# VHH binders against Rho1 guanine nucleotide exchange factor 1 (rgf1): the designs that were tried, part 2

Target 1, 188 residues: Rho1 guanine nucleotide exchange factor 1 (rgf1), of Schizosaccharomyces pombe (q9y7u6r621to808)
Amino acid sequence: KRQEVICEVIYTERDFVKDLEYLRDYWIKPLWASSCIPERKKEKFIRTVFLNALEVQAVNSKLAEALTKRQNYKPIVDNIADIFLEHVPKFEPFIRYGAGQLYGKYEFEKEKSSNPAFAKFVSDVERLKESRKLELNGYLTKPTTRLARYPLLLEAVLKYTDEGNPDKQDIPKVINIVRGFLSRLNVE
Short names: E, the ipSAE of ESMFold2; O, the ipSAE of OpenDDE; V2, 0.75 times the mean of E and O plus 0.25 times the DockQ between their complexes.

## First folded at step 1 (VHH)

Design a12 (framework vhh_7aqx_2)
Fold by ESMFold2-Fast, scan of step 1:
Structure a12 (fold): chain B 188 residues (1-188), chain A 119 residues (1-119)
Amino acid sequence: as target 1 above (188 residues)
Amino acid sequence: QVQLQESGGGLVQAGGSLRLSCTTSGFTFDDYAFSWFRQAPGEEREFVGAISWSGGSTDYADSVKGRFTISRDNAKNTFYLQMNSLKTEDTAVYYCATGEPYDWEFDYWGQGTQVTVSS
């Protein structure tokens, strides 16, 4: 059913934003407060590992908010592509994030293997219930995974969209914009 | 034309206070997060403090926590660094920039203002 897929789109968008808020609150802010990384390299390390994740969070928080407002206005959501057309052109932060992601993961693992204080910090965070039993590397992958997921989710909405619904014409436009970003990242 | 301009630097005695200002123009101030950085002689540039676009979140380097406070005044297109209990080790050129410390790239930077803390 169309509404089920739309609910999936909205729910997973909110979940994605919450995943980036988890990185902010349980990794980034605590690392800035911690002494487990030497002060001389702390700023560079945090920027290398987490990149512009919070810029992605800012962009996608606005998308999630707009989708949630549409859903709160009426239980049955008639269309979503107009919201996506407003927001997906602003997805440039995903390109910056994706370009540095693998190097960030490499630097994270290198520090973890060589710095016992940092390894303890990692273990302590990953034991928290808020980590949902997912390691940091799982979270660092989420922006590129989310970007790749949009065409799949939107094609599913399109499949159940009737002629006369504005989504019929507009969803393909959204998918084209997203695929433009994906091709720049070489993730298709 | 985008501009960031620092002011308020100077010479101060250890234990004293200074307030730095960064006045901006040429962009929508309310849409940006802001940061302060500093660079001491012979050292690399380091992060000092940041404030989110909403003003609801602030972040500081461990070396300045409890002593420095970042704030913003959207009506004046200006953001500030209040520096209290200054130490000789705070001597540096201070730079303002758009963005948060986790950003991959900073769009705009000021030209810097010298802060010298004497013993």
Scores: ipSAE 0.000, ipTM 0.144, lowest interface PAE 15.4, mean pLDDT 86

Design b01 (framework vhh_gocatamig_d2)
Fold by ESMFold2-Fast, scan of step 1:
Structure b01 (fold): chain B 188 residues (1-188), chain A 118 residues (1-118)
Amino acid sequence: as target 1 above (188 residues)
Amino acid sequence: EVQLVESGGGLVQPGGSLTLSCAASGFTFSDYALAWYRQAPGKKRELVAGITSGGSTVYMDSVKGRFTISRDNAKNSVYLQMNSLRAEDTAVYYCAAEDWYGLDFDYWGQGTLVTVSS
């Protein structure tokens, strides 16, 4: 059971990083190259909608890499909290992202409703198979959802952790750090 | 320690070709998106082509089909192959590496001049 939860932690971390790479490759960079948003407001619009999603991606890609290296070295993963203790203190980008998320979604919907060229751009991207039938708003919620998921996943690992395992001592420390970030966002 | 160094610029006649190279050092190259920008006299700097860490590419409309951006992570280099050059392509070309820390591009090269003239 413990290994099943650890595998879920690692798998979903990799998926989360891939979702942010999708935002970069299929939304952010194409939108910068496009003329569908007037030049005067393009930069502000992109920064408002996507915020610092790529900063979150940079932080979490390092976490995903470290977790994957642990799993590749030994398929039965004995502990993970040491990796999390190194990486979760760097989660400040989630705060910046979360603080702007609701306003970003508002500005996105507003532009889509008033700008036919942008509405077409949105429709074209959301029809791609790489979008996996999920609208942009679904992707924009992912950092906040992921942050809230860490305590749940880690508590499940902790439940199946023996007294002699370093994770028994260290997982509660990780959860406390993550809950500190969630408290600043008022996310449970 | 962080550097982006462009090379390959020069004088070419219309219809000619050039390859620009940008060598990077001092950061984890594979984590960054790389882009080529250009600035012509009296104009604002504009994005010409970009390549993400995963290898996806974007191009400005006027260079699609003529320019190709590529990267070599083993050599920490990004390239811009420019074919069918026009007088309108005359500009200083800049290499940039970006991260969304809320900045425009994080690192910029010094630029390399491309002049398309008979």
Scores: ipSAE 0.000, ipTM 0.130, lowest interface PAE 13.6, mean pLDDT 85

Design b02 (framework vhh_gocatamig_d2)
Fold by ESMFold2-Fast, scan of step 1:
Structure b02 (fold): chain B 188 residues (1-188), chain A 118 residues (1-118)
Amino acid sequence: as target 1 above (188 residues)
Amino acid sequence: EVQLVESGGGLVQPGGSLTLSCAASGSIFSIYALAWYRQAPGKKRELVAGITSGGSTVYMDSVKGRFTISRDNAKNSVYLQMNSLRAEDTAVYYCAAYDEWFGSEDYWGQGTLVTVSS
């Protein structure tokens, strides 16, 4: 059971990185090449909608790589919290992303509703198999959703962790760091 | 793609200060991070300081507290303020840009010489 939860942690981390690569390859790069957004506002529009998503991708790509390397060394993964302790302190990009996310979604919908060329671009991308039946707004939500998911996944690993395993002491430390980032996103 | 133009190098005495500037042009949105590297004669090129588009910074241990990297996104420029310069800071300093597409350095400036000597 414990291995099943650890496998879910690793696979969903890889899926998250892949989702951000999808934004790069199917939205950001094509928008830069396209004329569907007026040239005078294209850069600001792309920065506003996608923010620092690729900065998040860079940070989490390293986490996914480290987790995958641990899994490839042997199929049974004995512990993961040491990897998370190395990487979650670097999650500052999630805060920048989260702060602009709602405004980015607003500007995206506004452009889509007022610019037929852009609306067609959106429709064309969202019909691709690579979009996996998820609209852009679903993808733009993923960094905030992923951050919130870590405590839930790690608590599940902790539940099945025996005494004597380093994860018993270290997973709570990881959860505390992640909850620190989550609290900053909900500061009133 | 991206062009990097550096300025600000020169000769300074130990304990002095210099500010290096690097201006980026071209596909500036694709720049994930801007960084300063240096290479002293006969040594390998090493990362001195880096700054992401969001403002996160990294510094080489030997320059922490002495050097400050900053970015002006509106001008697409990065600056390295170097204080309390030492003889061992003598090197050619290079500006580098990391493309968001790959997360690796893709573009390099021409280099600017910094000499710390009396």
Scores: ipSAE 0.000, ipTM 0.123, lowest interface PAE 15.3, mean pLDDT 84

Design b03 (framework vhh_gocatamig_d2; at its last look DockQ between E and O 0.48; V2 from the best seeds 0.00; counts 0 for: pae E 7.7 > 2)
Fold by ESMFold2-Fast, scan of step 1:
Parts: structure tokens; sequence; C-alpha cells
Structure b03 (fold): chain B 188 residues (1-188), chain A 119 residues (1-119)
């Protein structure tokens, strides 16, 4: 059971990084090359909608890489909290992303409703198989959703962790750091 | 007027060090990701190192541990500290600025600075 949860942690981390790479390759890069947003406002629009998603991708690609390396060395992964303790202190980009994410979605929907060329661009991208039947708003939510999911996943690992395993002591420390970031995103 | 101006290139011996600098003007520097690309004669440009507006960094595998990218938002400058230089590092190095998007089209490119590693 414990290995099942650890595999889910690693698999979903890699999947999260791939989702952000999808934003880069299928939205940000093509939109930057497209003429569907007027040049005078293109830069501000892309900055507003996608924020620092690629900075989040850079941080989490390192976490995914470290977790994958641990799993490749030995498929039965004995512990993971040491890797998380190295990486979660670097999660400051999630705060910048979360602070602007709802306004970004608002600006995206506003442009889509008022600009037929952009609406067509959106429709064309969302029809690609690489979009996996998920619209842009689903992808834009992923960093805040992923951050909130870490405590849940790590508590599940902790539940099946024996006293002699370093994760027993270290997972609570990881959860505390992540909850610190989550607290900063909740202004109420 | 938007400009990126590189400096610091030159001839160095293998194992030597160089620091490249890129001075930026005409845009909100602190909001941009900056990157160093290089292009050897007859080759395509490749990403060497990048730094996001928040300070996160990325490096090409062959330069990890040898090169360090840094930025100074107060001076509108980005730097590439290159240590343990190899003949294969010989190239024209370009500074580029974008919106946290460095593997593709950038709004702004510098003119390049030549680095030659030779004995």
Amino acid sequence: as target 1 above (188 residues)
Amino acid sequence: EVQLVESGGGLVQPGGSLTLSCAASGFTFSSYALAWYRQAPGKKRELVAGIYSGGSTVYMDSVKGRFTISRDNAKNSVYLQMNSLRAEDTAVYYCAAGLDYWEGPFDYWGQGTLVTVSS
C-alpha cells in the first residue's frame, strides 16, 4: 500500500510537470507567434494569463527529476521526505502564480468573448489530442490544485510509514512547509 | 528603445574563466526572464542558461556546475559566470529576454559577444 501511494506521488508530479510543458508548447509559444492578439497588448496579455507558470515548471521539474532518479535507482522507494525537504522550500513561485491566477482567467475569458480570432485560436488548440479534452482554464488551475494536494498525498504515505523509517519524522515537516505556502494564498 | 547589450567576451585558455554581462534598457527588467544562448559557427543556437523573474534557474547539462547565471534588477543586468572553460564552449553568446519563456521566440535579443576557448 505504501508503495502504491509513493508511486502516485511520483507519477502525479511528473504528470504535473508535463501539464506545464503543455502550456508552454501548445499555448504560450504558439500564442507568442500568432497574430490573433494585437501586438501592442500581446505581451501584457500573455503575462497576465500565464503569469510565471514556466517558473513553477522549472522548480517542479527538479523535484520530479529527483523523485524519478530515486525510483530508477531502486523501484521500491524506501523514503521520499528528504527529497521533498530539499525542494518544497523553493515553492515561492506558487505564491506569485496563485496571487494572479483568477485575474488571469478573467482576462482570458474576456479576450475570448470579444476577439473572434483569439476564440478560433482557443478552439483550435483545445481540439488537439495533446489537450486531452481539458480546456485552458483546467490547466491554469493546476498549480494551485497541485500545491493543495501535497498534504493529502503525503498524509497517505505517512499513514503507512513504520517508526524506523525517516519519513515518519520528516513527512510532517514537509506538510508544515507546504501548509505555510497554502496559508499565504488564503487571504480570508 | 529596447536594447540588450552584451559584454565580457574574449579569448581564454582551456580551464580559464570569463564573466559575460548583459545590460538591458527600455522595458520592465524585473518582470522578464533572461537567458543566455550560444551559437557555434554553422550550428543552431542553443539555450545555455536561464533565470526567471523570481530567480529560479535552468542550465544546459554540459555547463551544470561550471556556469552560473545571476541577475541584478537594480542594475537591469544579467550575468553568466563561466568557469572551467572548454574548447566546446567556443561560440557567440547571446542575451535574450522574454516573459518566463526562453525555449523559443523572444521579444528581445542582444547582438552577441564572441567567446573563444583556445590554447
Scores: ipSAE 0.065, ipTM 0.509, lowest interface PAE 6.2, mean pLDDT 88
Fold by OpenDDE, look of step 2:
Structure b03 (fold): chain B 188 residues (1-188), chain A 119 residues (1-119)
Amino acid sequence: as target 1 above (188 residues)
Amino acid sequence: EVQLVESGGGLVQPGGSLTLSCAASGFTFSSYALAWYRQAPGKKRELVAGIYSGGSTVYMDSVKGRFTISRDNAKNSVYLQMNSLRAEDTAVYYCAAGLDYWEGPFDYWGQGTLVTVSS
C-alpha cells in the first residue's frame, strides 16, 4: 500500500508538470507569437494572466525528475522525504502565483469578452486534444490546488511508513514546510 | 531611472575564467527575473542563462556545467561565472531584467560588455 501511495505522489507530480508544460507550449508561447493580443499590451497581459507559471514549472520539473530517478533506480521506493526536503523549500514561486491568480483570471475573462481575435484563440486552443477538454481557467488553478494537495498525499505515505524508516520523521518536516507556504498563500 | 550596468568583460584565453557582473537600479530587483544574453558578430542574440526571482535557473545547453548565474538581491546584482571559456563564447554579453519571463521579452537591458576568448 505504501508503494501505491508513493506512486501516486510521483505520477501526480509528473502530471502537474505536464499541465504546466501545456500552459507553456499551448498558451504562453503561442500568445507571444500571435497577434491576437495587441503588441502594445501583450506583455502585460501575458504576465498578468500567467504570472510566474514558468517558474513554478521550473521548480517542480526538478522535483518530478528527482522522484522519477528514484523510482527508476529501485522498483521499491524506500524514501521520498529527502527529495521533498530538497525541493519544497524552493516553492516560493507558488506564493507569487497564488497572489495574482484571481486578478489574472479577471483580466483573462475581460480580454476574452472584448477581443474577438483572442476569444477565437482561446476557443481554438481549448478544442485541441491536448487541452483534454479543460478550459484555461482549469489549468490556471492547478498550481494552488497542487500545493494544497501535498500534505494529503504525504500524509497518505506517512500512514504506511514504518517507524524505522527515515520518512517517518522527515515527511512531517516536509508537510510543515508546505503548510508554511499554504499559510502565506492565504494571507498574501 | 532604470539602469543595468554590466562589468567584468575582457580578453581571456581559452580555458580561462571570467565573472560578469550587472548592477541594477531603478526597479524592485527582488521581483524580477534576471538573465544574461550574448550576441556574437553576425549572430542573433541568444539567452545564455536566466535566474527567476525565486532563484530557479536556466541555461543554454552549450554553457551547462561551465557557466553559473547567481543573484544578490541585497546588492541588486546578477552575476555570470564563466569557466572553461571557449572561442565560441566570444560575444557581447547583455544583462536583462523582466518579471519572471526569461523566454519572453525583458523589460530592461544593459548596454553590454564584450567578452573575447582568444589565444
Scores: ipSAE 0.018, ipTM 0.382, lowest interface PAE 5.4, mean pLDDT 92
Fold by ESMFold2, look of step 2:
Structure b03 (fold): chain B 188 residues (1-188), chain A 119 residues (1-119)
Amino acid sequence: as target 1 above (188 residues)
Amino acid sequence: EVQLVESGGGLVQPGGSLTLSCAASGFTFSSYALAWYRQAPGKKRELVAGIYSGGSTVYMDSVKGRFTISRDNAKNSVYLQMNSLRAEDTAVYYCAAGLDYWEGPFDYWGQGTLVTVSS
């Protein structure tokens, strides 16, 4: 049971990083290269809609890599909290992302409704197999949803963790750090 | 006027260390991502390391653990600490500044500084 939750933690972290790579490869790069947004406003528009998503990707790719390496060398993973303690203090980029998310969604919808070339770009991307039937707004919510998910996943690991395991003491510390970030999101 | 000025290049032995500096002026430094690229003779420029405006870093696989990028927003400067240098690291190193993503035209480029790693 414990290994099932730990595998879920690791698998979903890899998927989260892949979702941010999807934003880079299928939205940010193609949009920047396109002519569907007027050149004078393109830079500001992309920064407003996608914010620092690639900074979040950079931070979380390191977490995903560390978890994967542990899983590859020890298929029965005994500990994860030490990896999280190293990486979750670096989650500040989630706050910057969350602070601009609502306005970014507003600007995205505004441009889509008033710019037919952009609306076509959006439709074309969202119909790709790689989009997995999820609209851009669904992807843009993933950083905040992911951050909120960590306490739930880690509490599930803790539930099946024996008293002698260092994770018993350390998982609550990780959760506290994450909840600190979540609290700041609500205030920001 | 926008300027990116690299310094710190030179000749170094394999296994040695070198620190590159890039001083920036003429734009809001703290809002930009900074990167180091390198180009060896006859090869395409490649990303070596980058640092986002928020301080998060990325590295190419071959330099990970050996090179460290850092920024000092008060001095409008970005640095590349290069340790455990190898002959393959020989190149002209360029400083670049742009948006917080790593594919697309960087807005500004320096003229480069030569690093030679020779046994």
Scores: ipSAE 0.013, ipTM 0.488, lowest interface PAE 7.7, mean pLDDT 88
ESMFold2 (binder alone), look of step 2: mean pLDDT 83; pTM 0.836

Design b04 (framework vhh_gocatamig_d2)
Fold by ESMFold2-Fast, scan of step 1:
Structure b04 (fold): chain B 188 residues (1-188), chain A 119 residues (1-119)
Amino acid sequence: as target 1 above (188 residues)
Amino acid sequence: EVQLVESGGGLVQPGGSLTLSCAASGSIFEIYALAWYRQAPGKKRELVAGISSGGDTVYMDSVKGRFTISRDNAKNSVYLQMNSLRAEDTAVYYCATEYSWGDLPYDYWGQGTLVTVSS
């Protein structure tokens, strides 16, 4: 059903934003407060591992907010592509994130294997209920995974969309913009 | 290290509009929030408007409804759209980072841009 797919688009967008807020509150902020990384390299390390995840969070928080507002207006959501057309052109932060993601994961694993204080910090965070049994590397993958899922989710919405619905013309336009970003990440 | 560069200041008549821009460079993903402050001659520096990484905004009471802060993360920029300007809005406007993370040693400030509201 069309509404089921739309609901999945909206709640998975909210979940994605919450995952980035988890990175901010349970990894980034605590690492700044911690002494487990030597002060001389702390800034560069955090910058390398987490990149611009908070810029992605800022962009997608606005998308999630707009989608949630549409859903709260009435339970049956008639169209969503107008919201996506407003927001997906602003997805440039995904490119900066994606370009550094693998090197960031490399530096994270390198520090974890050589710094026992940091390895303990990692273990402590990953044992928290809020981590939902997912390791940091799983969270660091989420922006590129989310970007790749938009065409799949939107094609599913389009499949159940009638000719009289604005989404019929607009969803393909959204998909083209997202695929443009995916192409620049060398993901196709 | 973060650098902030402001632009858009100038002379404008009462009731006019200006858009201030602030471009950030360097380790910008470390910025939790960006804010506009202003300082008039003989006055203390005061917060005009702020925007968090999540898009939450705050405004000083005297500018609510007249000023709008916005962020363009793709351009690493923050903007202050100022409408219905008044003589009391005359000040040097500063872009600043606002860190809400632990024990970070740095809040970064731009050089300032002068806004003069006068006929």
Scores: ipSAE 0.000, ipTM 0.115, lowest interface PAE 16.6, mean pLDDT 83

Design b05 (framework vhh_gocatamig_d2)
Fold by ESMFold2-Fast, scan of step 1:
Order: C-alpha cells, then sequence, then structure tokens
Structure b05 (fold): chain B 188 residues (1-188), chain A 120 residues (1-120)
C-alpha cells in the first residue's frame, strides 16, 4: 500500500546516501592517503573515477534528512512531494556525475589491470563486510540508477494517493523535474 | 548558490601579523578541502596553504613556520593566520574550495579575493 511505498522511498534514499558515504570513507579518502597510485597521476585518477560523487552525497543527504524528519514527526507519512519539490531542483550534480561515469569505469579497470598495488587495494576493500559483496562498479552506477528510479517510485506512491492529498498535484511536478534531468543524460 | 567571502585583508607593516577569514555557504563544507592562494602583481596565482576535510595541512615553503591555516566546520569558515609578514607577501589572497579528492590544482569554487599589502 501507499505507506509501504513511501517507506521504500525513504529507506532507499537513506541507503543511497549511505552508499555514497561508503565511497567517501572506504574508497576516496583511503586512496588519497594510499601510495598505490603514483602521486603524479593520483589526483586525475581519483577525479576521473569518482567524479563529483561527494557533491551528489551532499545534495541527497539533505533530502534524506528532510524525509526522515517528516517520518519521525508522525509514523504515518501523509505526503512527501513538497519535500521533493524543495530538493530535486538541486539535482544538477547528477548531470556532472552521469556525464563522466563510463569513462571513469574505463580508467578504473585499466588501472586495476596494469597496477598490482592498486589491484590489491581494490581486492582488500571489496572483501570488507562494509562493501556488502558489491564491487566498486556497482557503487559507481548508483547515482544514475537512483535518478532513474525516482519516477518509478513516485508513480507508485501516486497510484495509491487519494483526492485531496497534496501529493496528487505535486508528485507529477516532481516527476517532470526528474525526467528533465534524465533527458539531459539521454536516459530513456 | 555557492559563496566564498574573504575578509581581514589590509595594510600592515613588515614583521606584523594579519588574520584572513573565509566564510563559505551553499555546499557541504565538511566534505571540501579549503585553500588559500595568492597572486602578486605580474605573477601567477600560487597555492599558499591548504587544509583537507581530515585536517591535513600543506604550506608553500616560503611561508612554513610563519603562516597557519585552520578550519571551523561549525562556522563553515577557514582562516589564515599570517605572522612575520614580509614585503614579498603582498598580494591578493583568494579562498578556494575543492572536493578533497581533487588535489588543489582544479578548484571547484573561488572567492573574490582580499588585498594584503605589506608596506613597500
Amino acid sequence: as target 1 above (188 residues)
Amino acid sequence: EVQLVESGGGLVQPGGSLTLSCAASGFTFDDYALAWYRQAPGKKRELVAGITSGGYTVYMDSVKGRFTISRDNAKNSVYLQMNSLRAEDTAVYYCAADFEYSGWTLEDYWGQGTLVTVSS
């Protein structure tokens, strides 16, 4: 039902933010401290692979916080589209991220195949329980996958939304803004 | 809207001290590295000092022991304490913010600059 879908929207938003925090804490910051990538190319490599993932994290952590506050105020969440209308206009970082993602994947695989020290770093991180048996490439696809999932999740909420609920009018507006970003990425 | 606003510049005598402040807004301050750059007349812009989100600091050789960079995450601010100032320190000082993983050459955001003049 409606509450189940809303709970999934909120839960998966928190999970998405946690995934980006995982990239920060287990990949990005450790790579900056590590010597496994030669110093002369380290900056370019990290910027190419991880792009502006931390900028996406910053934007979406605020969305997740606002959704969590709404849920904590009362257990039954009556509406969420007003929160999304405040936050989705700020999704410009998803465009910058999406534009570089495929090239970042290529450079990551190339370095891993040619640099044994980096291959060991990758293996060590991916074996941690915090990695949840998902490889780096799985995490790097998450922003684009999350952006594409918003229309689907919100349409499911809309399906169970009664007349008189503000979400009836506002969810379509949110979906249109998100689809605007998706079209700029050429995502069908 | 992202903003970096510098303050604290001015005229100071050789051997004097000055503190520059940079107030940031419009981004998640804690995730960014902050840096102070300077540009003297007729010279290229150069990195003076930097501080990562984790507190690691970097200094230009000519300012080591004289300048101290620090950050206050609660106030979204970064500071440059300048001691034992020399005529060669005369420049426009710029605050810059960069994702920690960028390494200081390709800054994401820049302030407008504040002039520091050590008497000629």
Scores: ipSAE 0.000, ipTM 0.115, lowest interface PAE 15.5, mean pLDDT 85

Design b06 (framework vhh_gocatamig_d2)
Fold by ESMFold2-Fast, scan of step 1:
Structure b06 (fold): chain B 188 residues (1-188), chain A 119 residues (1-119)
Amino acid sequence: as target 1 above (188 residues)
Amino acid sequence: EVQLVESGGGLVQPGGSLTLSCAASGSTFSDYALAWYRQAPGKKRELVAGIYSGGSTVYMDSVKGRFTISRDNAKNSVYLQMNSLRAEDTAVYYCARDYWTGEYDFDYWGQGTLVTVSS
């Protein structure tokens, strides 16, 4: 049961990084190339909606790589909290993202409702198979949703962790650091 | 080219009221968030109130219930109605136009208007 939860931690971390790469390749870069947003407000619009999502991607790409390397070294992953202790102190980009997320979503919906060219751009992207039937708003919530899920996933790992395993002492430390970041956010 | 001009500052007694106005020239407001910031001597510039392009508002906790931000897109103007003023509200007040995220700098700032609350 423990390995199932650990596999979910690693798999969903890789999926999260891929979701941010999808924002980069299918939304951010194409919007920069498009004329659907007036040039006078294009840069500010893109920065407002997508914020520092690419900084979050950079931080979590390194975490995903470290977790994947641990999993590839041997079929059974004995512990993961040491990797998280190295990486979660670097989660400051989640705070910058979360502080602007609600306003970014608001500006996205406003532009979509008032700009037919942009509404068409949105519809065209969201119909691609690469969008996996999830709307942009679903992707824009992913960083704050991911941050909130770490305590839940790690508590599940902890539940099935024996006293002799370093994770028994270290997972609570990881959870405390993550909860520290969560308490600094206003995402509701 | 955008220019923001604040007005309405002055000297007022504790418990008094003032209305600050900010008018833009060179472009329209309808696509932008607007905000009032203030800076007291020796302190960092802080957000007092913001109003999003759709009309939703946000306020600093210490002014909630006392200050009201509003906008008039037809007049390219934003207003800050300040009631129940306190000595702690003494500052230079700045109007800012752009997308307000709490983490990014505003592109356009006014010159500021001084508000002094003293007996």
Scores: ipSAE 0.000, ipTM 0.095, lowest interface PAE 16.7, mean pLDDT 83

Design b07 (framework vhh_gocatamig_d2)
Fold by ESMFold2-Fast, scan of step 1:
Structure b07 (fold): chain B 188 residues (1-188), chain A 119 residues (1-119)
Amino acid sequence: as target 1 above (188 residues)
Amino acid sequence: EVQLVESGGGLVQPGGSLTLSCAASGFTFSEYALAWYRQAPGKKRELVAGISYGGSTVYMDSVKGRFTISRDNAKNSVYLQMNSLRAEDTAVYYCAAETFWDSGYEDYWGQGTLVTVSS
């Protein structure tokens, strides 16, 4: 059971990083290349809607890589909290992202409603199989929802952790750091 | 250590075709996303086409239907097939490996290859 939960932690971390890569490859980069937003307001619009999502991607790509290397080293993953303790103190980008998220969603919907060229761009991207039937607003929510899920996932690992395992004392430390970030975002 | 080497640029008449190639070394190619950018003199660098490690593609509006990006993981290469070329496509074309940032913030860049569309 413990290994099942650890596998879920690692797999969902990789999926989260891939979701941010999807934003980069299918929204951010194509929008920079497109003419559907007037040139004079394009940079401000992109930075308002997507914020520092790529900074979150950079931080969490390193976490996902470290977790994957641990998993590939041997069939059974004995502990993961040491990796999290190295990486979660670097989660400051989640705060900058969370602070602008609601305004970003507002500006996105406003532009979509008033600009037919942009509405077509949105429709074209959301029809791609890579979008997995999820609208942009669903992807823009992912950093804050991922942050909120770490305590739940790690508590599930802790439940099946023996006293002799270093995760027993270290997982609560990780959870405490993550809850510190969540408190600054007013999401518990 | 990491190298991206472009080839295939040259002089072509309007309506013609060219295939650009980018050969990569020094990293696990199959696990990286790759992109083609272009920059004309006095203009900003812009994303032309991208391909993810899973093979998903993206294109700028003005090249959709004319350009095709593809990759060959066995050969550590990425390609840009350019059809129906126009004078506005004249630029230095750069191959880039994706790591963490939007356009202009790539970790690894090639040397560039010049494409001139002129009669």
Scores: ipSAE 0.000, ipTM 0.156, lowest interface PAE 15.1, mean pLDDT 85

Design b08 (framework vhh_gocatamig_d2)
Fold by ESMFold2-Fast, scan of step 1:
Structure b08 (fold): chain B 188 residues (1-188), chain A 120 residues (1-120)
Amino acid sequence: as target 1 above (188 residues)
Amino acid sequence: EVQLVESGGGLVQPGGSLTLSCAASGSIFSDYALAWYRQAPGKKRELVAGITSGGSTVYMDSVKGRFTISRDNAKNSVYLQMNSLRAEDTAVYYCAVDLYEGFWSPEDYWGQGTLVTVSS
């Protein structure tokens, strides 16, 4: 059971990083190269909608890499909180992202409803296999959703953690740091 | 530390072809996405083409079907094959490493540029 939860933590971390790489490769870069947004408005629009998603991706790529390395070294993962303690103090990019997310979604919907060329761009991207049948708004919620899920996933690991395992003492420390970030966003 | 050096620019007649090359030194080349940008006189730099570490490509609408980006990880190089060149393609072309942090590569990871002039 414990290993199942740990595998979920690692798998979903990798998926989260891949989702942000999808935003970079299928939305941000193509949109910047496209003429569907007027040149005068393009940079401000992209920065408003996607914010610092790539800074979040950079931070969490390192976390996902460290977790993957632990799992590859030994398939039965004995502890993970030491890795999280190294990485979660660097989660400041989630705060910048979360602060602008609602306004970014508003501007995206406004542009989509008023600009047919952009509406076509959106439709074309969302039909790709790489979009996994999820709309852009679903992807834009992922950083704040992921941040909120860490305490839930880590509490589940802690529940199945025996006395003598370092995670017993260290998981609560990780949860406290993450809840500190969530509090600054007025989330949970 | 990554240093990028572009080559292959020059004067070409409309309808002609050029191949731009960018050689990278320093950090692990294969881990990075790479892009070609251009800047025409009096205009801002714009993304022309990009290629991810996995080989997926993106192109500006006005160059689709005419330009092809490719990479050779063994040679630490990225290429831009430009066909059916037009006067509007006249610009300084820049190679850039697309790092994870931010929307664009830091300026210290840009090449110095290579001039492409399309004129009779």
Scores: ipSAE 0.000, ipTM 0.157, lowest interface PAE 14.0, mean pLDDT 83

